VHH binders against Malonyl-S-ACP:biotin-protein carboxyltransferase MADC (madC). Designs and how they scored, part 42

Target 1, 317 residues: Malonyl-S-ACP:biotin-protein carboxyltransferase MADC (madC), of Malonomonas rubra (o06926)
Amino acid sequence: AKWTELQDKSFLEATARERAVGIVDEGTFTEFCGPFDKIYSPHLPLMGEAIEYDDGLVAGVGKIGKKPIFVISQEGRFIGGSIGEVSGAKMVKTIQLASDLYEEMVSEKPDLPEEMRPAVVISFETGGVRLHEANAGLLAHAEVMDQIQNCRGRVPIISLIGSRVGCFGGMGFVAAATDVIIMSQFGRLGLTGPEVIEQEMGKDEFDASDRALVYRTTGGKHKYIIGDCNYLAADSIRSFRETTTAVLQKPMEEIETFRRIGSMEKIKEQIELVKLSVSLKPKDSMDVWAHAGNENPESLINMTLDEFLAQAKRLKA
Short names: E, the ipSAE of ESMFold2; O, the ipSAE of OpenDDE; V2, 0.75 times the mean of E and O plus 0.25 times the DockQ between their complexes.

## First folded at step 18 (VHH; framework vhh_8dlx_2)

Design ab6 (from aa1 with V113Y; at its last look DockQ between E and O 0.67; V2 from the best seeds 0.74)
Fold by OpenDDE, look of step 18:
Structure ab6 (fold): chain B 317 residues (1-317), chain A 124 residues (1-124)
Amino acid sequence: as target 1 above (317 residues)
Amino acid sequence: EVQLVESGGGVVQPGRSLRLSCAASGFRFSAYYMHWVRQAPGKGLEWIGYIYRSGRTEYNPSLKSLVTISRDDSTNTLYLQMNSLRAEDTAIYYCAKGTPLYEALTKNSYMDYWGKGTLVTVSS
């Protein structure tokens, strides 16, 4: 599809590659270790599992304006977007390359303009660690976290969460560790996937098939209200790109303020929010929304994004 | 003008170690990846490894010889330590400057300048 056509495509329904290509300027994306390079998991064949020549993860570099944008895009259609050795390595290396580029650039020009600062954008679509490669996947998560930490104050890292699978498992931690999280109302972010919750807690406690419940607990609107998400975008590649672009126009110092963790102040804030949650004994997310100052929390569920952004109150610690 | 000058080559007996040096000038040495490559007689170029400014290194996994790449940014010098040399390690060894990273990634060309090379001969 033409880049211009990609802009109008649903972010939710798009492929990992479409998200990657569409998030940067037209004609600028260069993919690393693409399908033609045939770099795939050495483990999956041994287990009789299907492989993808890109191991279900698109990585590359493009530009938004003058900014080099390193893009990571997970493909949920491949084993639920779960991370293995190869895909994990791609993530790690891509973030590392962004860091390396920044260092190169500031070495040549110490007064590097903000408009030229490299950035990392990660489109999450994953359930976390690939079970077939559990140990490798776990290590990959750890390494990614190290790279994210290394980028702090130097290279902004933006999470995009609007895909069908959402962002769960260990990758929930990864997303939480990034500087900025952008979601759509159809995106989902959590530590434990709904199905796993149901398995552990029972269907009576949590019905994973209850889509309304799932979205009230992990969906973009909920995450926005409680502060786990910084921005909401419409369900289009264009909207995510525009939101990403707007965020990246901010200086690095301001971008860092969007982090959920990474400072004692943020930790204290999170602790207070947890305490609040415990004290409220909410039966439903709507109770939390009400506490945040939303007078008719139930009305937020089916509200348009524009209306929601215009009136929804966010939880304050 | 970018200049790379290799030194330290010569004839060495099997099992011995050798350290090659590469003196760099004409660019900000510390800003770039630096590479070692070699060419054995009658064979193509073989990538040995690189080192980045942080000291991070990557090596060709197919190499049978033990190699260590290091750098001194204060003197703009790249090093290649080779241990337990074998006859198969006989080659001309080149140091190369890494292409600016964005260009390297988008053009799939990772080295833009090469030294003239230094000959290493491993023989009894």
Scores: ipSAE 0.868, ipTM 0.936, lowest interface PAE 0.5, mean pLDDT 94
Fold by ESMFold2, look of step 18:
Formats: sequence, structure tokens, C-alpha cells
Structure ab6 (fold): chain B 317 residues (1-317), chain A 124 residues (1-124)
Amino acid sequence: as target 1 above (317 residues)
Amino acid sequence: EVQLVESGGGVVQPGRSLRLSCAASGFRFSAYYMHWVRQAPGKGLEWIGYIYRSGRTEYNPSLKSLVTISRDDSTNTLYLQMNSLRAEDTAIYYCAKGTPLYEALTKNSYMDYWGKGTLVTVSS
């Protein structure tokens, strides 16, 4: 499909490749190890050993303005978007290349303008690790988390969640670790605030099981109200691209303020939000929305996006 | 002016080890990937591997257990250690500077400057 036509395409309905191409500027996307590379990889010198074609994950680089954008886009139509050995390695190496480019650029120009800072965009569509590659998938999850940590303060990482499968399993923790999460109202994220806290602190320090139930609603409107995502976008590639572009125009230090984890200060904020929600003895997610200041929370469910953003109040500690 | 000068080649007996050096100048050596490539007589180029600033390396899978790439950023020198040399390892060995990364990824042009090469002949 033509790039201009992609802009109006439903993000929910788009393929991984359509999402990747449409997020960056027209004509700028270069795919790593695409379908025509499966016999020989022209990216072998930089992608590393054992990189094979894996139609379940599209990776590449493009631009938004002057900013290099490394894109990782999962395809749920293949093995439910699960992560295997090849797709895991491709994901790790793509993030690593973004960090390498940043290092190269600041080595050549220590006063690198923010408009030129590389970024990573991850479009999730996954139920988790592949069953038959569970050991390799779990190692890839840990390696991706290491690369995300390496990027903190240096290369912003933006999560996009609006595809049919959603973002579930270990990739929910990966999304939580990125700097910014953008969802559509049709996006589904299977991770909750209490579970994020438990991951960071360990179960001995914080047990999420009795606090997580009211947070189990996966949809974008709920996640936006409770602070699990930072932005809502309409269900179009254009809206996700515009929201991503607006976020990336911010200086890195401002982008870091959107992150939910990665410091004790951020964890304490998340704990206070959970304590507040639990202390109200909520029956379901609508009680949490009411606590956030929405007097008639059910009226928000079917609002248009613009109407919702104008009226909805978000949970605050 | 970017300059890459390989050294350490010569005639060696099969089974021996050899270390090649590449002296680099005219660019920020530590900022870029550095590569080794070889060309046997009458054959095409064969990529050996790369090394980045962190010491992170990747190797041609067929050579992975037989070679080691290292770098010394304080002397702008790239090294190739080769072990258990065989007659088939006879080749001209080149070091190459990695292309600026964005260009490399978008143009499939991973090496922009090459040395003149150093000949290694493995013969009894």
C-alpha cells in the first residue's frame, strides 16, 4: 500500500510491516532481514550470527524529520506474535544498533541536537514467548530488558499498543520498562501497576496478587485513566505517528519523566497509586475511575476519543 | 585522510598461529565498527568479523572458533589473531573501517575505507 493511504489505515487492522512503514517518514524505512533476505542476509555484518528470516517480527530504521527511528513491529498473525530465538535476537540487536548510533553521533558531535537523537519505537502485538522455544524466548526477554536499561537517559523508547492481539506475557513487562506507552482504545495491555511493582521489588517486598485484580482490565481507556499508559491515540496509523512525533520532539529529560519504573522514586509513586485505589475497597474498575474524579464513569466507555480526552480524569496519588 | 595499514603477514607453516595488526589514522577510531576481510587467490572477498568500541565482536560462523578480533583504542590499532592456520587460510587480509552506522544500515554499505592488505601464505 502507498504510504499516504497507510496513514488512514486502522492501526488495529494493519500488518506489522504497514505499521512500521507508516510510523516513519515516507520513503525512509529500511527493513532488516526482510522476506527477500531469507537466503542471504545483507545485514549479517551488523545483525550478528544466526539471523534468519522471521516473518513474525519486522525490524528496521527510518526517520521522523532528522531523527533516526529504529522500529520493531510484531506480527500477531504469525504464531500469535510470540517471540522465538530469531525474533528475540533481532529485537535485541535492533535496540543495540540504536544505542550504537547514538554513541557514534555524540562521539562526532558532543553537543548533538535533540532533534537528531536516535529513538526506538516498538509496536507490540504478542501473547508472549513461543511455546516450543520457551528457553530461548525467556533469555531473549532478559536481553531485551538489558538493552532497554542501556538506553535509559540516552535513547528514548516508545511503545505502541493498538493491534488485535494486544501486548501480553513477558512483553508486557518490556512495554512497562520503555519510556512512553501510547495506546488506542482498542489496545490491550495485560500487565498491571501492582505487577510492575512486584517485578521491580520482588515478591518478598511486594505481593501483587491481592492488589492486582481491579487493575486487570486491559483496554486503553482504563490503562490511560490508571496511568499504565501515557497517551491515547485514535485507531489509525496517522494518529499513532502524530502522537509518537509529538513525544519525540520533547527533550530526553522530559521524556524520562513519563517512565513508570527505573528508579525508587517512580516505584514509590506507583505504590501510592495502588494504595489509594485499594483503600477505597473498589468492586470493579469503574470504582477506580470514579475515584479518579469521574462522577459518571460508565459514561466514558463509549465516548469518542476527543470527547474522552476532554472529560476523563486520571488517577493521581 | 583515512588510512589503514595492515602488517604481520608473511609465510607461515600449517598449524601455527599468527597475529595481524592494522594501524588506523585520520578518523575517530573508537567511534566505528572495525572489520577484517580476506581474499584467497582467485576467490571472492570473505568477511571475517567485526569489533565495536565495547569489545563486542561478531564473526563469520565458518571462522568463529579459529579467529579473535581485538582493538586498542589508545594506539588506534586493530588486531586479528588466527590459530591453527591451514593452507586454505592463504589470503590477502584487509582491515576496513565501518561506514557511519545510519548509512551502513540504509545503503547496505558496511565498510567505507580499506587498507592495502597484508599477504598471509600458509605453506610447508
Scores: ipSAE 0.665, ipTM 0.865, lowest interface PAE 0.7, mean pLDDT 82
ESMFold2 (binder alone), look of step 18: mean pLDDT 81; pTM 0.831

Design ab7 (from aa2 with S109D; at its last look DockQ between E and O 0.66; V2 from the best seeds 0.72)
Fold by ESMFold2, look of step 18:
Structure ab7 (fold): chain B 317 residues (1-317), chain A 124 residues (1-124)
Amino acid sequence: as target 1 above (317 residues)
Amino acid sequence: EVQLVESGGGVVQPGRSLRLSCAASGFRFSAYYMHWVRQAPGKGLEWIGYIYRSGRTEYNPSLKSLVTISRDDSTNTLYLQMNSLRAEDTAIYYCAKGTPLYEALTKGDYMDVWGKGTLVTVSS
């Protein structure tokens, strides 16, 4: 599809590649091919054989204006978006390359203009950690967290959550550690997927087929009100791109203020909130929304994005 | 203006060690990846590894146990330490400047300036 047509495409329905291409400026996206990044294993192209593998993760670099944008886009249609040994290494290396580029640029120009500062954009689509998932997946998550820490104060990292599968499990922790989280109202963010929650607690305590319950506990409107996500976008690539662009025009110092303290502290807090929800028999998120100052929280459920943003009060402004 | 000059090559006996140097000038040495590459007689180019600032290195897996790359940014000098040399390590050894990273990633050309090389002959 043409780049202009991608702008109108539903973010929920878009493929990982469509999201990656559509977030950056037209014609600027270069995808990193195969299971290796270009610089990590430069001798592979010299062997006279191109190596291409669809590993469930699209990674590359493009631009928004003058700003290099390193894109990581997960594909939920490939093994449910599970992070494996190859895709984990690709994600780690892409983030590392972003910080390397930043260091190169400031070495040449210590007063690097903010408009030229590299950034990372991660479009999540993963169902979480599976029961039979090997320890390799958890090690890849730790390596990604290390690279996010390495970027702190230097390279902003933006999370995009609006894809059909959502962002759960170990990648939920990763998303929480990034600088800015942008969600659509249909995006889902959590530590444990709804189906795993149902399996562990029984259907009478948590019904994963109850879409309203799932959206109220993991969905974009709830996450926006409680301050777990910073921005709410419409369900289009254009809206995510425009919101990302607006965030990236801010100086790094301001972007840093959007991040939750410690990231690991937030992950522990998220785990406690899930445990509390289970132990108290889930209450509707309406009580939380009311505590945020929304007099008729029930009316927010069916609002359009525009209506919601105009009226909703947030717990952590 | 960019110049890379390798030195330290020569004839060395099998099993011995050798350190090569690469003197760099005409660019901000500390800003870039630096590479070592070799070419054995009648063979193609073989990438040895790179080093970036902070000392972070990556090596060709087949050579990882035999080589160490280091750099001294205060003297603009790149080093290659080679140990336990064998006849198959006979080659011309080149240092190369990493292409500016954004350009390398988008155009696929990772090394933009090469030295003339230094010959290492491993022979008894």
Scores: ipSAE 0.680, ipTM 0.868, lowest interface PAE 0.7, mean pLDDT 79
Fold by OpenDDE, look of step 18:
Structure ab7 (fold): chain B 317 residues (1-317), chain A 124 residues (1-124)
Amino acid sequence: as target 1 above (317 residues)
Amino acid sequence: EVQLVESGGGVVQPGRSLRLSCAASGFRFSAYYMHWVRQAPGKGLEWIGYIYRSGRTEYNPSLKSLVTISRDDSTNTLYLQMNSLRAEDTAIYYCAKGTPLYEALTKGDYMDVWGKGTLVTVSS
C-alpha cells in the first residue's frame, strides 16, 4: 500500500511492517534484517514450528523531519508476537544503534539541535516470551531493558500500543520502562494476559472472553485514567504518527517527565497509587474512575475518543 | 585527508600471537566504528570485526582464530590481537573506517575508507 493510504489504516488491523513504514515519513524507512535476509529462529525448526524470515519483528530506521527514528514493530500474527532469540536480538540491536547514532552525532556536534536527536519507537504486539525459546526470550527482555536504560536522557523511547494482541508479559515491563506510552482505546497493556489470568484463576474469577472486562482492566481508556499511559491516539497510523511527532518535538528533559519509573519520586508516586487502589476495594475499574473524579464512569466506556479526552479525569496520587 | 596505516604484519610460526596496529588520521577517530578485514590469497574479503567508541566489539563468528579488537582514542590507534595463528590466517589485513552510521544503515555501505593493508604470513 501507498504510504498515504497507510495513514488512514487502522493501527489495530495493520501489519507490523505497515506500522513501521507508516510511522515515519514517506520513503524514508529502511528495514534491518528484512524477510529477504532470511534471519529466523534456529529453534523453531527443531521443534517443527513454522518460521518467518523476519522472526515476526520489523526493525529499521526512518525519519520524521530531520529526526532519525529507529522503529521496532512486533507482529502479533506470528506466534502471538512472542519474543525469541532472533527477534529479541533485533530489538536490542536497533535500540543500540539509536544510541550509537546519537553518540556519533554529538561527537561531531556537541550542541546537537533537538530536532535532530535520534529516537526509538516501539510498536508492541506481544504476549511476552516465546515459549519455544523461553530462556532466550527471557534474556532478550533483560537486554532490551538494559538498552532502554542506556538511552535515558539521550535517546527518547516511545511505546505504541494499539495492536490486536496488545502488550503483555515481560514486554509489559519493557513498555513501562520506556519514556512515553501512547495507546489507542483499543490497545491493551498489562503484565499478565487475560487468557493466562483465566487459566490461573478460573473463568469464574476472570472471563477472558468478556471483552468489556478486559478493556476496563487493560484498555487504553483505563490505562490513561490511572496514569499507566501518557497519551491516547485514535485508531489510525496517522494518529499514532501525529501523536509521536508531537511528543518528539519536546526537549528530552521534558520527555523524561513522562516516565512512570526511573526516580525515587516516581516510585513513591506509583506506590501511593497502588495503595489507593487497594484501599478503595474496587469491584470494578469504574470504581477507580469514579474516585478519580469521573461522576458518570460508565459513560466513558462507549464515549468517543475526543469526548473522552475532553472530560475524563485522571487519577492523582 | 582521511588516512589509515596498518602495521605489525610479518611472518610468524603457527601457534604464535600477533598484534596489528592501525594508525588513523584526518577524522574524529573516536566517533566511528572501526573495522578489521582480511583477504587471504585467492579468496574474497572477510570481515573480522569492529569496535565502537564505547569499546563494544563484534566479531565474525566464523573465524577460527582468536581475535581481540581494541582502540586507543588518545593516539587514534586501532589494534587487532590474534592468538594461536594458523596457516589459514595468512592474509592481508586491512583496517577500515566505518561509514557515518545513518548512511551506513540506509545505504548498506559500512566502511568508507581503507588502509593499504599489512601482510601476515603464518608458516613453519
Scores: ipSAE 0.800, ipTM 0.905, lowest interface PAE 0.5, mean pLDDT 93
ESMFold2 (binder alone), look of step 18: mean pLDDT 80; pTM 0.814

## First folded at step 19 (VHH; framework vhh_8dlx_2)

Design ac1 (from aa2 with L101M; at its last look DockQ between E and O 0.33; V2 from the best seeds 0.00; counts 0 for: pae E 15.3 > 2)
Fold by ESMFold2, look of step 19:
Parts: structure tokens; sequence; C-alpha cells
Structure ac1 (fold): chain B 317 residues (1-317), chain A 124 residues (1-124)
């Protein structure tokens, strides 16, 4: 389908490639391929041996305006979006390339305009790691986290969660470590606020076990209201693209304030939200939505995105 | 014209170290990935690794602990440091001009200009 037709396609139903192509400007997406992909994967067999190029992950580069956008898009239809050594290496290399490009641009022009700053967009669709690659998959998650840390303050990284499989397992922590999380109402994110606090502070300082059960609800409207994601988009490539574009127009300094992991100020806010939720003794998500200031929280369930964003109030400490 | 000239090869004893050089001319050296590749007698080509101007390197996993690639953009020179050499490291060693960064990102990587190579013989 044409790029313009793709804009109206359901993000939930779109393939990884459709999501990647549709997020960037028409005609600008170039998928990473060929011999360079083999060079990206130092853990693979010796160069010159055949390897499978299709590992369920689309990686490439495009543009939004003048801004280079490095895209990582997971394909859930490929073995449930499992993370393995090859797909993990592609994620790591793609993020590294964005950082390298930023450094090259700044070396040419130290006062690089914000509109030219490279960014990374990750469209998640994963249930975890492959069983036969469990050890390699866990190492790949750690390596991806390291690259995200390396980009902080320099290259914004945006998470998109709206595909069918959702974002679960170790990739939930990867998403939380990025600067901004955008979800649709159909997006599912397995990670909870208490788990983010535990990761940042360590289990001895904060144990996430058995914290308020309403945090376990994975859906996008709930995650938006309780602050586990930053933005809510409609279920279309257009809406994710427009939301991503709007976020990336912000200065890097402002984008940094959305990040939840690696910021003690955000961790303090999350701790206060958890304390609040415990004191509420909520029975379900509707109790939390009501406390956030939504007088008739059930009415929010069936609202259009525009109505929801205009009316819904988010939980504040 | 683009030229690459390797030097520093010769006969060395097992267990010793050796540093190879590659003098580059005819292109903007700092804008390109640069590679080392070797070919043992009777064998195919074996990729050793690359380096970009930021100092970023990647190595063939089987050789990673034995080699270090570096570059000096002020003298347009690429280096390969090899340690603890073994008889099986006997080969002709080539440097190769890689791709510019934007082309590598968008079209994939290739090695289009190679030096004539320098022979390294590891023997008693």
Amino acid sequence: as target 1 above (317 residues)
Amino acid sequence: EVQLVESGGGVVQPGRSLRLSCAASGFRFSAYYMHWVRQAPGKGLEWIGYIYRSGRTEYNPSLKSLVTISRDDSTNTLYLQMNSLRAEDTAIYYCAKGTPMYEALTKGSYMDVWGKGTLVTVSS
C-alpha cells in the first residue's frame, strides 16, 4: 500500500515494516540490509557463512522533517516477537548508529539545531525471549539498556506500544528506560510503576511484590491515567506518527524530563503515586480513575481519543 | 586515484607481536570505515575488523582477543596490532577502504579498494 493509505491503517493490525515506514516521512525509510547487517552482529558465525537475515525485527533510518529517525520495529507474527542474539544485536547496532551520527553532526556544527538532532523510535511487539536463546536474549537486553543509557541527553528515544503482542518481559524495562512512551488504548505494557521503582532502587530498598493490583492492568488508557506512559495515541499509524512528531519537536532538555528510569525526581513521584494507590484501597482501575478526578470514570472507556484526551484527568501525587 | 599500501609484514616467531600499517591516499580518509582482511595460503578471505573515525571498532569474533585496529587521521594511516602470533596467522594481510557512514547506513557496507597486501609468516 501507498504511504498515504498506510497513515489510516490500524497500528494494531500493521506489520512491523508498515509501522516503520509509516512513522517517518514518505519515501525516506531505508531498511538496513546486506553485508553491513553481518558486520553489525559480532556474535554471529564468521563472516562469509550464511545467516538468516529475517529475525523478526525491522531496523532502518528515515526522516521526520530534517531529523534523522532510526527505527526499530518488532514483528510479533515472527515467532511471537522473541528476542534473540541476532535481533538484539540489530537493536544495539541501530541505537549505536544514531549516537554515532549525532556525534558526527555535532563535530561539524557544535550548535546543532534541535530540528536536526537524530532520534530513535522503537515500535515494540514482544512477549519475551526465545527459550532456546534465553541466555543470549538476556545479554541482548542488557546491551540494549547500555546503548539507551549512552544516548541520554544526546539522542531522544521514543517507545511506541500499540501492536497486537504488546510489550512484555525484559522489553518492558527497555521501554521504561527510553525517554518517552506512547501507547494506544489497545497497547499492552506489562511493566508496572512499582517495578520501575524496584529496578532503580534495588529490591532491598523497594520490593515491588504485591503492590496495588490495579497497576497490573496493561491497557493504554489505564497506563496513561496512572502515568506509566506519557502519551496516548489513536490506533492508527497517522496518530502515532503525529504524536511522535510533536514530542520530537521539544528540546532534548524537556524530553529528558519525561524519562522514568535514571531520574531520582521521577522515582520520587512514582513512590508517591504508589503510596497514594495503597491508601485508596482500590478494587479496580475505575477507583483509581475516579481518584484522579474523573467524576464518571466508566464513561471514559468508550470515548474517542479526542474526547478522552480533552476530559481524562491523570493521577497526580 | 585511491591507493592503499600495506607495510610491516615479514617473518616472525610464534608468540611475538607485530604491527602492520596501511598508508592511504586519494580520498578523504577520515570519512570512511576502514577494514583489515587476511588470506591464509590456500584459504578464502577472512575479515578481521573495521574502524571508523570515532574510534568505533568491530572485530571478527574469532580474532577479537588477538587484534587491535587503530587509525591516525592526521597521517592517513590505518594500523593492525597482532599479539601472540601463531603459525595459523600466516597470511597475506590487506587493508580495504570501506563505505562512508551515510552510505553504510542506507545502502549497506562494501569494500571497494584493496591494497596489494603484506605477507606475514609466523614460523620458527
Scores: ipSAE 0.000, ipTM 0.243, lowest interface PAE 15.3, mean pLDDT 77
Fold by OpenDDE, look of step 19:
Structure ac1 (fold): chain B 317 residues (1-317), chain A 124 residues (1-124)
Amino acid sequence: as target 1 above (317 residues)
Amino acid sequence: EVQLVESGGGVVQPGRSLRLSCAASGFRFSAYYMHWVRQAPGKGLEWIGYIYRSGRTEYNPSLKSLVTISRDDSTNTLYLQMNSLRAEDTAIYYCAKGTPMYEALTKGSYMDVWGKGTLVTVSS
């Protein structure tokens, strides 16, 4: 599809590649072949050392204005978006390339304009580690986390969560470690997927088929209220692009304030929120919403995004 | 003018080690990826590895156990240490300057300047 047509496409329904191409300016996206494509070729040595499979992950670089945008986009249709050695390596190397480019740029121009600062954008669609490659997947998560930390104060990292599979498993930690999280109301973020919860705790405790419950516990609106999500976008590539663009126009110092952790102050805040949540003994997420100051929490569930953003109150420690 | 000059090549016996050097001039050496590439007789170019400005290295998996790349930014010198040389390692060895990253990533050319190469012959 043409780039302009992609803009109107549902983020939820889009392919990983469509998300990647659509999030950057028209005609600017260059997809990486991958770290394992041609080991013997002088081409793409920067991407890594292993044999390449598509492995359900799109990585590349484009631009938003003058800003280089390194894009990682997971494909949930490929083995549920689970992370293995190859896809993990792609993530690690892509983030590393962003860091390296930043260093190169500031080496040439120490007073690098903010508008030219490289950024990383990650569209998550994953259940976490691929069982077939559990150890490799685990290590990949750790390495990605290291790269994220390495980018602190240098390269902003933005999470996009609006895909069908959502962002679960270890990748939940990865998303949480990024600077800014943008979700749609159809996005889901958590540590343990609903199906896994049901499997472990039983259907009586958690019915994964209860979609309403699933969204109240992991959905964009809920995450927005409790502060695990910074921004909500509409379910379109355009909306995610626009939101991402707006965020990236902010200076790095301001972007850092959107992190959920990364400072002692943020940690303390999170601890207090956890304590509060425990003390409330909520029967449902709506109890938490009510506590946050939403007097009619049930009305938020089916509320339009615009109405929600206009009136929903966030939980405060 | 960007210049790269390889040295240290020659004839060596199998099992021996050899260290190649590459003297760089005409650019800010410390700012770029530096690569080693070789070409055996009748074969295509084979990428050996690179070293980044931070000292981080990546290698061709087929050669990783046999080579080490290092750099001295104070002297603008790139090194290739090769161990346990075999007859199949006979080749012209080139050092190359990394292309500016964004250009490299978008155009797919990762090395923009090459040395003239130094011949390494492994024979009994």
Scores: ipSAE 0.672, ipTM 0.841, lowest interface PAE 0.7, mean pLDDT 92
ESMFold2 (binder alone), look of step 19: mean pLDDT 83; pTM 0.850

Design ac2 (from aa2 with L101I; at its last fold request DockQ between E and O 0.58; V2 from the best seeds 0.70)
Fold by ESMFold2, look of step 19:
Formats: C-alpha cells, structure tokens, sequence
Structure ac2 (fold): chain B 317 residues (1-317), chain A 124 residues (1-124)
C-alpha cells in the first residue's frame, strides 16, 4: 500500500504532500485545492479567496483516530518554501477552518470528548517570504499569528520540523508560537527577521559554507537540549506521526503547558539576538550542552535517537 | 425538520437596492455557515457568498462589491443586501444551510438544506 510505504520514508526527503498524507490515518486525507482541481474547486464555499492551487503549500484535513486533523505542509522545492500571497491565505484559512469546526462541535455538544477535538499540524519547510510578494508575505505571517492566537486553549497546533529547507524567517516565529514543536535531528529552526529573508532567502541557493555551525545552533538536538522544541522524532514519517499522535492524546490543558512563549512581541524581541547569532559565528553549542549537565557533549553528536534521548540532559529553568 | 424560507423578492427598477431575508428553523442556526446562491433564467447556480457566526463573510469575487450578507442569530434570520441592481441580477435567490464543516470539506457538499427561493426581477 502506498500509505504503508510512506511510513518508512525519510521525513527529510519526503515531499510536502507525502508528509501531509502520511501524518494522518490511511485513506483519510482530503487535500484542499489540489493539483487536480481548477481555480474554482469544490472548496470555494469555505476556502473563499484561498482556493488557488499553489505548489508551495499542501493544505487539507484528515483524521488521527476520531480527531479531525487539519494539515498544512510546506514544500521547500517550490521557491525554497517561500511564503507568498496564495500560500499564506491558504494557511490562514486552514487554521481558521479548524477553529470554526471546533466551535461547531462545541455548539452541538458542549462537553466535547477530547478525542474529538480538532487539531492543526503544520509541517514547516520554508526559508521565508517570497521576494516578489514581500508585503503580502509579511501580512500573511501576521494573519497566521492571529489565527494561532485565536486557537489558544481550543485547538492544539503542532509544529513538525524535519524537512530539508528547515524553518526560518517569519515562519520560525510562527512555529515558536504554536503549542508543541516536534523536530528530528535534521530539523533546523531559526528566527530570522524579514530583512534577512529579503536579502538571503528566496533568491539564493542555501550556502553551506558553515553547515556544521548552522546545524549545531539551529538543529534538532540542540533545540531539544535548550528546550526550544518539545520532542525529537526519528527521520521518518512514522516517527513524526507516532509522536504527533502521542501528543494529541493529551488533554488540551496539558498541551497548553508545552507552549514556549506567550506573545508575538516576545518572539520579535528574540529576533535581534538570533540575527546576531546567525549572522556571525555563534558560541559553540558544546558549551551549552555541557552547561545542561552533559559531561561528554561531543559524544551526543553521532548518537542514534534512542541513545541520545536516554543520555542527553536538557537545560533546566 | 430543517426549514429555510426566503422573502423580500419582487420587481425592482434598475439602480435600486433590495434586502432579502431568510427565516431559519429546526436547527442551531448560530452553529453553521449560511449561504446565498442565485440562479438567473436559463443559467446555472451562482454562489453569492457565506457568513459565519462571528460575522465573517466570503463572497463570489464577481459580486463582492454589489452584495452584503448579514445574520441575526437572535432571530435566526439571514439577510442579503443587494445594491445598484441591474437586469442581469434577475434570478431566483436561495438561502442554504452550511453542511457540517468536516463533512463539507471531505465530501465537497457545502450546502445541505436549501430554501425554496425568492424571485427578484430587475426591470425598467
């Protein structure tokens, strides 16, 4: 079966559509405005102006168990995963529909079982906004943040970061604002301001002249140790799906406690520190790992996921 | 027994405005998207737009400047305001209850109950 084979596929190498289909239960994914739809797809009555097909973003809904799962999956092969007007609007509308579904369900059943609560899963793969749509892309970031805020306490939003391009630019702020961040060791998460996005991402091939440093400061193992992500998954769709499923079995009140930051303004204040650390050679992450209590931090670099999780110590508050 | 009853249709002169009403019963009106659709003589159905509980609306782009949808959840009433009417706006106007969102998105059937329609004729 194609879905079963997807489960063993590398999350790093999977397309946005493969990640979206593979995260939800077999046979349950319905893509909004997919490649076989015309501009006015059957989703027009609810998607509105966000119905255009855009290779850069896969949006849809499926299920994990009884829980409706709205999936947003970015495609890094499309202009490096840059956010434009169409993909931004589709992302905003998808999150909005999840919130609307929650309201519909609670209106019919005020004591909605937790297993029925809708959720949003965002599989990030982006370097930032599209240069030719810079103003629209920045507006889309703000609108996405508004929808995430609107979902607080009602609809859990899970970030998945493990794709080739990583999660940079304004979408780094978006990921930080969601309820839970799941990364693989290959995932990269960086908070990069709009000015850097316009200058370096969306037009350049990704320069790897200091790739080891980039991975050490933005990568999944580092982010896990410093508490910037909540969970690590292996590099497979199966591992991301299993971790997501485990998180979503938790009650909403517990999921709320995983949030790292409280406001968009706090995220923006961190940008300036991140811009400096990313634009220059930052302090070696091994020092940070040692501060967390890892006596031999270099030994953690090449550990398997299971070995790492069994041994790695995380920073405490 | 879900029921939708449109009213306010009739003959109007070009350039005038008209407000249609849709009285809803038999379901939790505030829980659902509500839609307006029209059908001109000899033509197919044309989606006008929707409104949700929060007052949030979306419109057919070709009609966006000509129409406004509103709702009053306290009276279970949906409204369509049409301005600067032209002969091409002559149509039967239907209100429709939105299908539950999950079903709508997965099955592509966005409207599950329709009113009988009200005729609007725009003539000199």
Amino acid sequence: as target 1 above (317 residues)
Amino acid sequence: EVQLVESGGGVVQPGRSLRLSCAASGFRFSAYYMHWVRQAPGKGLEWIGYIYRSGRTEYNPSLKSLVTISRDDSTNTLYLQMNSLRAEDTAIYYCAKGTPIYEALTKGSYMDVWGKGTLVTVSS
Scores: ipSAE 0.680, ipTM 0.870, lowest interface PAE 0.7, mean pLDDT 79
Fold by OpenDDE, fold request of step 20:
Structure ac2 (fold): chain B 317 residues (1-317), chain A 124 residues (1-124)
Amino acid sequence: as target 1 above (317 residues)
Amino acid sequence: EVQLVESGGGVVQPGRSLRLSCAASGFRFSAYYMHWVRQAPGKGLEWIGYIYRSGRTEYNPSLKSLVTISRDDSTNTLYLQMNSLRAEDTAIYYCAKGTPIYEALTKGSYMDVWGKGTLVTVSS
């Protein structure tokens, strides 16, 4: 009953744990190092900061059909979802376990059915490195990236970006390194947070309080058009789960084609897109949308998701 | 049938080194985590560490500097190298097969088959 209710809950408004439980089949989720284990940052207490017993990150394993799903879900309500030593270690270990499970399975059955292939799903809600644990946080980012690379061709890794905080900082790079990115139109993805941009460029050039501007530059629709995300889902746990499920039904070889980075071909493509973007000297994201072939770019802003997906054109190099 | 047989135990003097072996049979040895555990007299079980296929290891922090776990998949043998042995290292040492990963994660039992153990006595 609770799981069913979760399906209709806004992905944007949901807790990290709700996202984790809701993304897999009902009754299948087992949490690692949950709040009852009381594994938290050793640093935060020393600085007089509040702690969470799960360090603001939910990790566990469940099932979608016969497929083991390792789930990582960041909690933006805890220090903006920033990653420290403990939360970082949880991410690393979870991805590693997925890899290990795959190896175990193929050792027993070399012709492992695709439907049984383990996968990793990461719900991002973060500003990147936890400032209180900067060194540990940075190291964690690097280690997570290493694990992601280790999973290539073996364990698909799916990014979910639809949370309130979005995915920013170093974790933007982490998301970009995954196989598939699924966003909602309310999700945000970027390397630098809007507030930081404002601090660096000034409010006159970039007003972080301008919600419309923020979404035009980092939001799901924009990221979809420029090719930084692969799929858009509705703002519900159900929609994200359904989209994830559909993606994971594809063979691993096909899933890899959705990557933004990881091959020379992809790198070249990205470089060309960057060059194109620079050459356009856009004043606004709408200029980029127009260049992509969208005749009335302004109309895309308030367009329904279904209408948007039916007609929006992606930028091509 | 899964079988694990430890060997190499005995009486050793403090400061000496000892290598234990565990012969595995009845399963695909290379596919699983392998563990070492010990039990000192009057004490509970203490996890020492594990090794996976890639040679990746993890140790009990209290013992990390004193032990090395290795494996030979061609002979289905697990090893425990112990250095600078102390009286408190006196225990029965067990090798154990790792539980299949998914089962381990969902049921919370990480070792499913144990050897009979080998006694290590450290005394002057």
Scores: ipSAE 0.833, ipTM 0.925, lowest interface PAE 0.5, mean pLDDT 93
ESMFold2 (binder alone), look of step 19: mean pLDDT 86; pTM 0.877
OpenDDE, look of step 19: ipSAE 0.810; ipTM 0.916
ESMFold2, fold request of step 20: ipSAE 0.630, 0.645, 0.593; ipTM 0.849, 0.859, 0.829
ESMFold2 (binder alone), fold request of step 20: mean pLDDT 85, 84, 85; pTM 0.863, 0.861, 0.861
OpenDDE, fold request of step 20: ipSAE 0.817, 0.811; ipTM 0.917, 0.912

